# Designs tried in a protein design chat: VH-VL binders against q9umr5. Part 161

Target 1, 268 residues: q9umr5
Amino acid sequence: SYKPVIVVHGLFDSSYSFRHLLEYINETHPGTVVTVLDLFDGRESLRPLWEQVQGFREAVVPIMAKAPQGVHLICYSQGGLVCRALLSVMDDHNVDSFISLSSPQMGQYGDTDYLKWLFPTSMRSNLYRICYSPWGQEFSICNYWHDPHHDDLYLNASSFLALINGERDHPNATVWRKNFLRVGHLVLIGGPDDGVITPWQSSFFGFYDANETVLEMEEQLVYLRDSFGLKTLLARGAIVRCPMAGISHTAWHSNRTLYETCIEPWLS
Key: E = the ipSAE of ESMFold2; O = the ipSAE of OpenDDE; V2 = 0.75 times the mean of E and O plus 0.25 times the DockQ between their complexes.

## First folded at step 8 (VH-VL)

Design i76 (framework fv_nofazinlimab)
Fold by ESMFold2-Fast, scan of step 8:
Structure i76 (fold): chain C 268 residues (1-268), chain A 122 residues (1-122), chain B 112 residues (1-112)
Amino acid sequence: as target 1 above (268 residues)
Amino acid sequence: QVQLVQSGAEVKKPGSSVKVSCKASGGTFSSYAISWVRQAPGQGLEYLGYIIPIFGTANYNEKFKGRVTITADKSTSTAYMELSSLRSEDTAVYYCARVDYDEFGSYYMDVWGQGTMVTVSS
Amino acid sequence: DVVMTQSPLSLPVTLGQPASISCRSSQSLVYSDGNTYLNWFQQRPGQSPRRLIYKVSDRDSGVPDRFSGSGSGTDFTLKISRVEAEDVGVYYCMQGTHWPYTFGQGTKLEIK
């Protein structure tokens, strides 16, 4: 009689990546209904994040409706940003635990192993020119590109991340904050050996300042202003931080120790 | 400096597919986007889609989604536009054009290919 | 989709006289980066389109000073101060702010 679990994958990913996660859940919480959403798989994961949010919203509504006691979300990598937006745009979600599995919650700034497959050479310093354009913002990776040396462009041009983080004003900000605050637990997972999410502290709402010095969540303006509810959630005891070293980006959903330490305790 | 050269005219039967090439010379191919635009005889311009070669993927106008595929080969600096399930109303000149950018913004279609006439007839 | 409406659609002009083309968009073309992505293209008979103006008012390299663009928000104008024979062709406005990017219907400039 465990709450259902909904899994949202990441960039260039699909449901197949979660086969070990499903085994772990079945072992520790037998009978749990786990739905891994097969939307925006592979290359379709490059579609604009707001388009993905709409598609995933349509898929999760009937699942949530059938589970009046609540559901849990496990959202991996880019999928963690989709889930952030889902929780903000849904005025009737019943999510208990939102488990963010190595997601760039404050954005991405780095041509890591992940981006090397997309770029012939390092593009870190020049990606802002592509990403902060109308044509670049039609691709998911640009929706969360956060260049700390061009923060003015990020704030003005980001059609997704700057808005859901409350870094730029939006007419729906108040209702998005109210909706997000209905989550039971925000479980943040990530680590220094990820090799993809840059800086890795982005998974914990930390990020670079203009000198590329990482400032943790409590030093971010979005936290200090409580723009979408992080300060309120932390005060309620609803934020869980679970950093773990030794785990590469593609291993977060298939490491048993990580599962037992960071995920299992939140799957009531 | 940058030039775009397209493949030659094509005559196709209804229901078939056509693949038009656009070869770039000069500049750095992966540093810009390539747009595809068409123009039916005596008509205006219509945007099909564009590709950002460094991402290896394209964005399509919903009107053509499912029929149009845009790809790029970085090794040959060539972009391709394939249109399937051809109809007589797809008869048009198809153009590729560059979208450039800098710190001040985006610059749409400053360099155009010469155009490729695609005729769909039975 | 953003609708781009040009006026007039047919523009007969006398050599040496000024010409003006209007372009209206169904919604604001100001992008969040502060730029307005309104472009003007010229298509001479049998040729590929050529960009004349970008970002409302900036002229491309090699475009004569007699061409000028102006406007803001939803209303834009292309002006030719002194029409020359080589200006015969169709002129299109185009917006790059909202996907899908769209063109006006075209204005055919011809010498009378």
Scores: ipSAE 0.486, ipTM 0.772, lowest interface PAE 2.6, mean pLDDT 90

Design i77 (framework fv_nofazinlimab)
Fold by ESMFold2-Fast, scan of step 8:
Structure i77 (fold): chain C 268 residues (1-268), chain A 122 residues (1-122), chain B 112 residues (1-112)
Amino acid sequence: as target 1 above (268 residues)
Amino acid sequence: QVQLVQSGAEVKKPGSSVKVSCKASGGTFSSYAISWVRQAPGQGLEYLGYIIPIFGTANYNEKFKGRVTITADKSTSTAYMELSSLRSEDTAVYYCARVDYDEFGSYAFDVWGQGTMVTVSS
Amino acid sequence: DVVMTQSPLSLPVTLGQPASISCRSSQSLVYSDGNTYLNWFQQRPGQSPRRLIYKVSDRDSGVPDRFSGSGSGTDFTLKISRVEAEDVGVYYCMQGTHWPYTFGQGTKLEIK
């Protein structure tokens, strides 16, 4: 039998978006118990990420408890950040494969389709004014807004991403690192045609420097310092990188070729 | 310069709902947040929640969650606060107030509406 | 919730004399950005509240320099260097660092 799969959706999304993914899993791994978590749907996905982490934690505990052989996580977009935090705050998670579908792991900086829907004009350079405030940090998108031109504000004001990435000190950092390192595999998926995640390399822990030149994971201080275990995981052979061109942001969970290439091999 | 103008006084029966409006003029509506604060007669100030119009969603004080809904209509530059299942204890002046965005993201209540008296009586 | 405690709650003061209002929070109001989101408001009889001070000590536009704010962490003070008749009203401190945002009980300033 296959390990159960838990699916966590993204911004302005719901469990219904994953119907194709469930079909693919049923075809290739029949009998797999797949639970798509029906929490923080639609506009509720704008709730602070720490609030979402707590709610998803409550939902995953009984699923993990019933699966002594382990579980797999498939976490889409913003959901990948929720799963990053889940793996750090849970002292007893038994996750084998953590599959991150186009998630802004180092943050977001760009005029995304979501920002264009929220703002009548481009807000990329000005969003830091809103996000790096106490009221802005009560909205999920601001929890992972990472302006490379105001990195000092990001480091000081981010209530979520800077902490889980170990970019700012936190009393729980050592425990969070220990917990995260229990994961069997970290499967990173993303691509240049996503159109939402900016830079798209954020899905692979790459990000802009102050000149908006992308530096890959191995050049990031969080990797070099091994702040939450990326260098250790890579040395262990536990990081899988699966980039794919031609896939838009809303298609990662419904593309058969993507599923067969990047997801299917990791669903034991 | 921004002004906030609220709708007129309301008298409501227990169990009904009230919807108070707050119309902004003089500035760019989407460039700031709108907070709602109430004051019972002779009492202090109590925070209900706020909306950031650019996100189109609100954050509520847990005490009122499930009864309060804050919305914004960008086309009319108007924020709304709706309170349902009204009780006599909800009798108060309800204020809207602006939270300004500046270069450093400071949190502020720099402009207030004139207040709307909501009386809940049989 | 963060509890904001003001003292005194009633403050009779003689015209031209200084007045001081204290505000204490149950938790530190220092946000992760290093700023402290502590505000002071004045409410004159029959009027909407007016912000006097934000971020502990920054004075709002049009507020006379006889008003000053100070403090750090959990202890804050609003001072009026020389009270004028127009200063009569209720003064509130308010924290915007921790959700939900909370107000002190209010201090009624009266001329004796």
Scores: ipSAE 0.314, ipTM 0.687, lowest interface PAE 3.6, mean pLDDT 89

Design i78 (framework fv_nofazinlimab; at its last look DockQ between E and O 0.73; V2 from the best seeds 0.76)
Fold by OpenDDE, look of step 10:
Structure i78 (fold): chain C 268 residues (1-268), chain A 122 residues (1-122), chain B 112 residues (1-112)
Amino acid sequence: as target 1 above (268 residues)
Amino acid sequence: QVQLVQSGAEVKKPGSSVKVSCKASGGTFSSYAISWVRQAPGQGLEYLGYIIPIFGTANYNEKFKGRVTITADKSTSTAYMELSSLRSEDTAVYYCARVDYDEFGSYGMDVWGQGTMVTVSS
Amino acid sequence: DVVMTQSPLSLPVTLGQPASISCRSSQSLVWSDGNTYLNWFQQRPGQSPRRLIYKVSDRDSGVPDRFSGSGSGTDFTLKISRVEAEDVGVYYCMQGTHWPYTFGQGTKLEIK
């Protein structure tokens, strides 16, 4: 039998968005138990990410317990960050494939049309003023806001991303790294036509430097320092990068070609 | 200079709801967070919650058990605080306050509304 | 929730004399950025609260220099070097580090 699949949705999202994905999985892997977690839907997805991590943890623990052979995680958009944190804090998870589906794994610094109402062009450059404060960090968006022009503020004020990245020292860094490394495969999916994740390379742990030049994963300090295990995972062949063009952000979970190419191979 | 002007006094029956408005002027509404604080007669200050208008949702003090709803209309630079299932203990002056941010990361409730008295009585 | 404890709760002061108000928090108010988000507010009779001090010791514009804030971690103090008649009111400390943000009980300053 196939390993169970757990799906975690993204910002302003719900389980309904994954109806096509469920169909694809059912067709190609009949009998697979797929659970789309219906937590923190809609505006509730703006709750602090650590709160979400705790909620999702409570939901996945029973599922994992019933699946001694392991489970697969498909985590979309903001959900990808939730899942990475989840795997970092769980010392007994049994995740075989962690599929990060167009997730801002290295953070967000965008003002795309999709996010214009949240991040107007004039506001993107100033969002650090709100996000890098106690007030702002109570919102999930700010938890992974990564302003390349205010790196010090990011490092010091980010209550989530900087911590799970091991960019800021904390007592749990070593343990979280150990836990995260329990994953069998890390499948990173994203693409240049996403239109939301900014830069789109963030889905592959690429990100802006101080000049807004996009650097690759291997050029990031988190990789070079192996702060949460990326270098180790890559070395043992556990990282899969699956870029795909022509897919908008809201279509990653509903594209058959994408599913067959980037997701299906890892649903063993 | 930024000013916050609140709606007028309210008298409500127990079990009803009240919605207080807070209109901001003299600044960029989207650059602020709006906090709501109340003060019962002769008592101290209690933080209800706050909203960052551009995010469209608020952060609430769980003490109020979901009875508080804070919203914002960016087009009118107005924040709202609605309190439902009113009880006598909700009688208080309700304040809105601006949370300002600067380039140095400084923030705080530096501008307050004039307050709105809400009386809950049978 | 973080408990903010002020002392004294009542503070009678002679005009021209100094005043001091203590505020203690149940846990450290140092945030991840190293700042301490402790505010002091003044509320004159019949008026809205007015922020005097933010981040422990920074004075708001227009606040007389006779007001000063100090402290660190969990222990904070507001001082008035020379109390004036206009200083009558209730003073509140507030922490903005840990949600939900909380106020002290207030200290009522009166003229003897």
Scores: ipSAE 0.870, ipTM 0.942, lowest interface PAE 0.6, mean pLDDT 94
Fold by ESMFold2-Fast, scan of step 8:
Structure i78 (fold): chain C 268 residues (1-268), chain A 122 residues (1-122), chain B 112 residues (1-112)
Amino acid sequence: as target 1 above (268 residues)
Amino acid sequence: QVQLVQSGAEVKKPGSSVKVSCKASGGTFSSYAISWVRQAPGQGLEYLGYIIPIFGTANYNEKFKGRVTITADKSTSTAYMELSSLRSEDTAVYYCARVDYDEFGSYGMDVWGQGTMVTVSS
Amino acid sequence: DVVMTQSPLSLPVTLGQPASISCRSSQSLVWSDGNTYLNWFQQRPGQSPRRLIYKVSDRDSGVPDRFSGSGSGTDFTLKISRVEAEDVGVYYCMQGTHWPYTFGQGTKLEIK
């Protein structure tokens, strides 16, 4: 009688990465219907995030419709941003637990291991040149690239993250906030040894200021203004923070201790 | 400082594939986007797609999705455009072009290759 | 897709006289950053296109002062103050705001 679980993968990823997570859920919550969405796999994960949101929306609608008591989302890495937008654009979502597994909720500013592997040069300081253009915004990673040294460009050019975070005005902002606030629990997971998500505190809505000093969620303008509901959720007791050291980026979905500590308690 | 040099003319049969190269010299290859544009004889310009080499993947015009593949090899500073299932209507000059960048952004294609004539005939 | 419409399509001009080419877009080309991604290209016979103008009115390095771009939103103009023999060719406007990026049909400039 457990609520169904919908899993959304990350950058350069596929459903295959969640084999261990599915084993853990089956052991602790036998009979749970788990759907790992096979959309935007591998290189297709670089498609614009709004395109991905539309595709995942079409896939989750029938699952949510069949589960009137609610569903849980487990959204890994970039997938956590897709899920943020799903919760905002869907007038009728019935998500109980949104479990964000090491997702760059305030953006990314740092080299990724995936990009370094293929192109072993630091692109950190120069990505803003292409990312904050129409050409760059057709790629998912540029949609959440958040250069703290060019915050004005990020605010004006980000076609995705600046909008869903309420950092730039949008006609739908009030409706998106109302929809997002229907979530039962926002479970934030991440840690200092991730090695990809930079700063790692982005998984907890913290981020760099112009001097690359991390400001935590409660010091962010988006929190203070309650732009999409974080302050309201925190006051409601709906935000759960579960940091864990010793876990690399590709290990969040395959670590049993992490699962038992941070994920299992939120699957009803 | 950047120059783009393309491979030579090709004559292909219907149903085959063609792969055109575009070698960049000068500048940092991975830091900019490479666009592919074609021009049928006596006709205008048509955008096929572009690649940002650092991401290792390309964005394609829907008209050509499934037939066009754009790749890049950073070690040789070379971008490639492969078009499959060739038809006579694909006869055109194919151009590569760099998307510019500066302190303030990227605005369009500032450096172009010399073009590669691809003729599709039986 | 955004449709780019040029007029005239054929432009015979006397040497030393001014020439003007219009370009209209089916949608606004202003992006979220406030920039307008409208470019003008020149293609001389047998040559690759060469960008003359970007961001509506900015000239590329090496482009003579006699070329100027203007316009806003959906209406754009390329002007040549005094046409020279080397200006013979086809001129294209292009939008880079909305994917897929699109070109006008081209305007053939000829000396009469």
Scores: ipSAE 0.798, ipTM 0.909, lowest interface PAE 1.0, mean pLDDT 91
Fold by ESMFold2, look of step 10:
Structure i78 (fold): chain C 268 residues (1-268), chain A 122 residues (1-122), chain B 112 residues (1-112)
Amino acid sequence: as target 1 above (268 residues)
Amino acid sequence: QVQLVQSGAEVKKPGSSVKVSCKASGGTFSSYAISWVRQAPGQGLEYLGYIIPIFGTANYNEKFKGRVTITADKSTSTAYMELSSLRSEDTAVYYCARVDYDEFGSYGMDVWGQGTMVTVSS
Amino acid sequence: DVVMTQSPLSLPVTLGQPASISCRSSQSLVWSDGNTYLNWFQQRPGQSPRRLIYKVSDRDSGVPDRFSGSGSGTDFTLKISRVEAEDVGVYYCMQGTHWPYTFGQGTKLEIK
């Protein structure tokens, strides 16, 4: 008997993208109830992340209620941020494994090939101007945009990432940390050939300093201050890091070796 | 110097749709927010929604969400607002407006189009 | 939605005299970055709105220095130190902090 699995998709995504992952789970863990949540699909994935968190919260409550032994979360790309916020805001969650599948956990600061064809010049150095404004924060991409050259604007304007990371003071910080720490395992998955998450180490809570040198999780202030529980989880042996090269952003949920190595062991 | 030029006045029948264009010139189009605001004759201003063209999607005032569609064409630097299921109370001047920014952020609607009168009459 | 309430709705003023327009919001307009996204617009008869003031007190280029904005939190004021004939029109405050962004009802400035 296996715990139910809840899947949360990413930007411009839908439940169909996970058909291969569902096949792998069915083969290795037959009888597992897997629910791929089909909320905020396509362009709706650009809705503010707090709106998405509320919608996904409403969907997961009955699933968790029917599974008092616990559930697992597999959360892809932007969906990993939604799931981390869920773990913080739900005082009654029963998540055992939180599997973060190539998610921009420390934010995004990168042009991708599909954005570059839109302009003759790079947009990443200018996007802070609209993202760190009320207009921009109404879009999910801006909710986790993290410009290392305008960290003061990020810290003060981010409506989502700076809050769930505990980088800006807020009245819920203690409660969110308590709730997040009830997770059994945090499984971090990503790799250097992703091509979209920038820096790719954001999937492991790494990020750029002001010189665009990547600092790893243990060098981040949010870790050192234990602002939402990363240091506590690591000391508890609850953080699993599973990097894998050679996988592009859209292929994480359709690679069997990745599944068998990084996901399968955590779906008990 | 940034300028917004809108399409000409339109007379429409109830139940039909109207599509107003807003062409930007003299600046970067894709990263501005382009807002749509209307004003019924003798009335105040009402915000319909806005688009940030690089994201390719709009944020809508819930009051209009089922009837308004806001789009942008980056290749022509043109934003569009389409209002469907027109009623007589939709008779108004429809404005587009740019949200300005500088090196330190974005502040509000600094440049307005000339307005497009839409008259809904049977 | 944040309700923006202007007072007065009609403001007859003698040329050369001061004018003051109040704008009150139903909740604080201070955004997380410490900025207050409160704008003032002027609409002359038959014209598009024109921004006068942004961020409570910052004048746009080309706006005469007889226009000034002040206030904080929920209470804001537009002042015209010496009304000129060209100032006739409707003045709107607008908040850009809380989506959907909303306008005050307008204050019609008239010359007596």
Scores: ipSAE 0.672, ipTM 0.854, lowest interface PAE 1.6, mean pLDDT 90
ESMFold2 (binder alone), look of step 10: mean pLDDT 89; pTM 0.918

Design i79 (framework fv_nofazinlimab)
Fold by ESMFold2-Fast, scan of step 8:
Structure i79 (fold): chain C 268 residues (1-268), chain A 122 residues (1-122), chain B 112 residues (1-112)
Amino acid sequence: as target 1 above (268 residues)
Amino acid sequence: QVQLVQSGAEVKKPGSSVKVSCKASGGTFSSYAISWVRQAPGQGLEYLGYIIPIFGTANYNEKFKGRVTITADKSTSTAYMELSSLRSEDTAVYYCARVDYDEFGSYGMDVWGQGTMVTVSS
Amino acid sequence: DVVMTQSPLSLPVTLGQPASISCRSSQSLVFSDGNTYLNWFQQRPGQSPRRLIYKVSDRDSGVPDRFSGSGSGTDFTLKISRVEAEDVGVYYCMQGTHWPYTFGQGTKLEIK
């Protein structure tokens, strides 16, 4: 039988948003046990990411324990960062495929149509002032806000993303790297028409330099230093990059062609 | 030049709820945090929670979690603090205060409201 | 929760003399960005608190330079070089580094 699938949602998500994904999995892999974790929904998705990681950890432990053959994670948007941290903090995870659906793996910097009500256009250049403070770091969005014009503030103040990316030192870094490297496959999905994740290449560990020129994963210091294992995973053949044009942010979990091309092959 | 003006005094019975308002004028309301702090008669200051209006949600001190709700209305530049299941020990002056916001960051509460006396008595 | 301890709790001072208030935290108040989020507030009788000092030693606009803050890590001091009648009130230290944010017990400054 197929390994169970655990789905971790994104910012202001609903269980209904994964209806098509569940239908696709049932069609191609009948009998698969799919659990969409219904934690930190709606405005609770703004809670600090470390708090969310703890809550999701408690929920995934019994699912993993019942599946000695392993499990798959499908993690959408902000949920991809939660899953990154889960894989690092869990000494005993048995995740085979970690499928990241349009997640800001190197952070977010930009005003978007989807998040326009949270990030007014005038705030893009100024959000660093509140985000990079103790007050701001109690909110999930600030945990992965990555202003390329204030990279020193991001590196020093980010309580989450800079730490899990190994961009700032942490006592647990060696253990987090070891745990993350146990993953079977890291499947990265995203595309230029997302309209929310800015830059969209953040879903593939690319990001802006100080001039807002996108540098891809292999040019990132995080990759070059192998801070949490990206270079090792790539050398092992464990990283899959699956970009697709024409898909908006809310459609990654409901596009059949995307599912067949990028997700289905990794749900053994 | 930012000013915070709070609603007037309230007298409430045990078990009821109270909702205090804090209207900001001057500055960009959504770009800073609004804190709520209380002070029982003759006692010190206690932090209840705060909201960053742009995010639309608040962070609460665990001591008050489940009883306190902090909200903000960006269109009227007004923050609210609602405290439910009132007890006599909730009798206090409730203050709103802005967390400062400048080119170097945010460091603490630089502008305070005038306070709202909430008396809980049977 | 971080405990903030002030001393003395009662401070009678003669006009024109210096005054000093100590504040100690149960944990280091240095945030990961290297800043120390230690604030000092003054509360005059019947009034709202007013911030005097932020980030250990920076004075708010309009605060007389006879007020100064100093310290690092867990030990902090507020000094008034020459006390004036208008300084009567309660002084609080506050940490904004660790959630939940906490205040000292307060120091009541009185003219003797």
Scores: ipSAE 0.709, ipTM 0.875, lowest interface PAE 1.4, mean pLDDT 91

Design i8 (framework fv_nofazinlimab)
Fold by ESMFold2-Fast, scan of step 8:
Structure i8 (fold): chain C 268 residues (1-268), chain A 122 residues (1-122), chain B 112 residues (1-112)
Amino acid sequence: as target 1 above (268 residues)
Amino acid sequence: QVQLVQSGAEVKKPGSSVKVSCKASGGTFSDYAISWVRQAPGQGLEYLGYIIPIFGTANYNEKFKGRVTITADKSTSTAYMELSSLRSEDTAVYYCARVDYDEFGSYGMDVWGQGTMVTVSS
Amino acid sequence: DVVMTQSPLSLPVTLGQPASISCRSSQSLVYSDGNTYLNWFQQRPGQSPRRLIYKVSDRDSGVPDRFSGSGSGTDFTLKISRVEAEDVGVYYCMQGTHWPYTFGQGTKLEIK
C-alpha cells in the first residue's frame, strides 16, 4: 500500500485547486489516502506563517500518528514554506517525501504580473519599509519578502524565513536542523515560466545577490554553513531537483507531464 | 502632507452596527497602513486593528471577537471600521491613524483623524 | 498581552519646571531588528492624540526639543525640560513590538 499524502495549498488558494493532482495520484497510485488541508483558505492565507504552521501542525499530527510507515507532503507555493517549518518544529514527524511545488524557499523579490495586482506602483523597491516592521510581519507575504538591496533589514526583521533558513540565530536552530534532516527526500520543483515566484530559482534555494544576479543553492551561505541541513541532504542523495519550463504558477498542480516526471516517482 | 478626515458622530441602539469612514488626502493611500484606536469617555486608548490596503486584509485585536471589520477602498482613498453587536461599553471616540514609514522602517501612527463619537444607548 | 504601566497617573507641575513620566512594559520591547517600538503620544483637551516620540527617543517633525524620550528594554521615560501652558493634557506610552499593540493608562499633566 502507498503512504498517505498530505497537501498544503498556497497564497489565496484552497483545497479545490488540487482536483487534477488528486486524479493523477488516484490513477497511478490507487488506494492512496490523500488529505488536502482545508485551513487558511483564500484571504486567511495572509495570516502570519507561524500562525499557519501551528494550525497545520494540529491537523497533520493525527494523520502522521496513524501512518507508521510514513507520509508524503506535497506543498504548493507559500505552502512549501509552511511545510519547511513543520519539518523543523515537529520532533516526531515521519515524512518520507517532501515535494515542494514552486515555493519561494529563499524568499520573494519582484513585482511580477501577479504582484502588480497586489502592489501596483513601484512596490518592489518600497515594500521593505512596511514588511520589515512588526506591523508587516503580521502578514504572510512579508514573512518571506527578501529584498536583496536591504538584506540587513531582512536578516534582522524577518520573523519567519530568516529564522527557518538559519540566516539569523534562533534558540531552537539545532533541534530544527535535527528534525528537518529526518526527511527522506526533498523534491524541489519550479521553472522559469512560473511568472509569480521571483526569482524562480528561489524554488531551488537560489536567490539574488545585491546586483540581482542569481546565485544557486551551492553558493548560498545557508548551504555552505549547512545551517538547516541542505548540504547534508545533498551529500545523502536526498535532494531531487526537477525544473520544468512552460508551466505558469497556477498550473503546477494540474500538469500531467509535471506530475509524471517530478511527483509520481516519489509517492511510494 | 497627509490628512485623515473621519465621518460624523453616530448614535446607535444596542445590538446594531456602526461603520465609520476615514478618508485620506495627500500621499498615496496604498503606501500606508491605517490603524483604528478607540477611547471610551474618561478612559485610555485601545487598539482595535489595522489594515494594509495593498494586501486587502486587516489584522484585528482578539478582544473584539469577530465584531470588528476593517476595509479599504483604494479608489476613494477611504478606510472603514465596522463594529457590530454594539453594547453600551462600545460608546467611545473612534480614531483612524496612519502608520508611517521612512527609509529604515515603519514606526506607527504619526497622523490621526479628528475622531468620531459613537454613542450606544437605548 | 503586553501590559504597559505609567507612573504617575496625575502630574501637577509648576510652569517652567521639568516633568518626567515613566512607562514600564511587562516584556522587553526590543524587536528582532534591534529597534524598540515604544511611542509617546500627547492628547490635549478636546484634541486627537499626537505622536511626540517614536522608537524610544526620536522626535516627530515639529515636536519641540524640550520633549525627550529615553529608556531600553522594559523601562522608558518621557521628559519635558521646561513645562509650558500648552503641554496640559494626557500623555500615553504605546508599544508596537508585540501584537496586539497596547497603551499605558495615561498620565494627566496639569499646571499647579
Scores: ipSAE 0.674, ipTM 0.855, lowest interface PAE 1.8, mean pLDDT 90

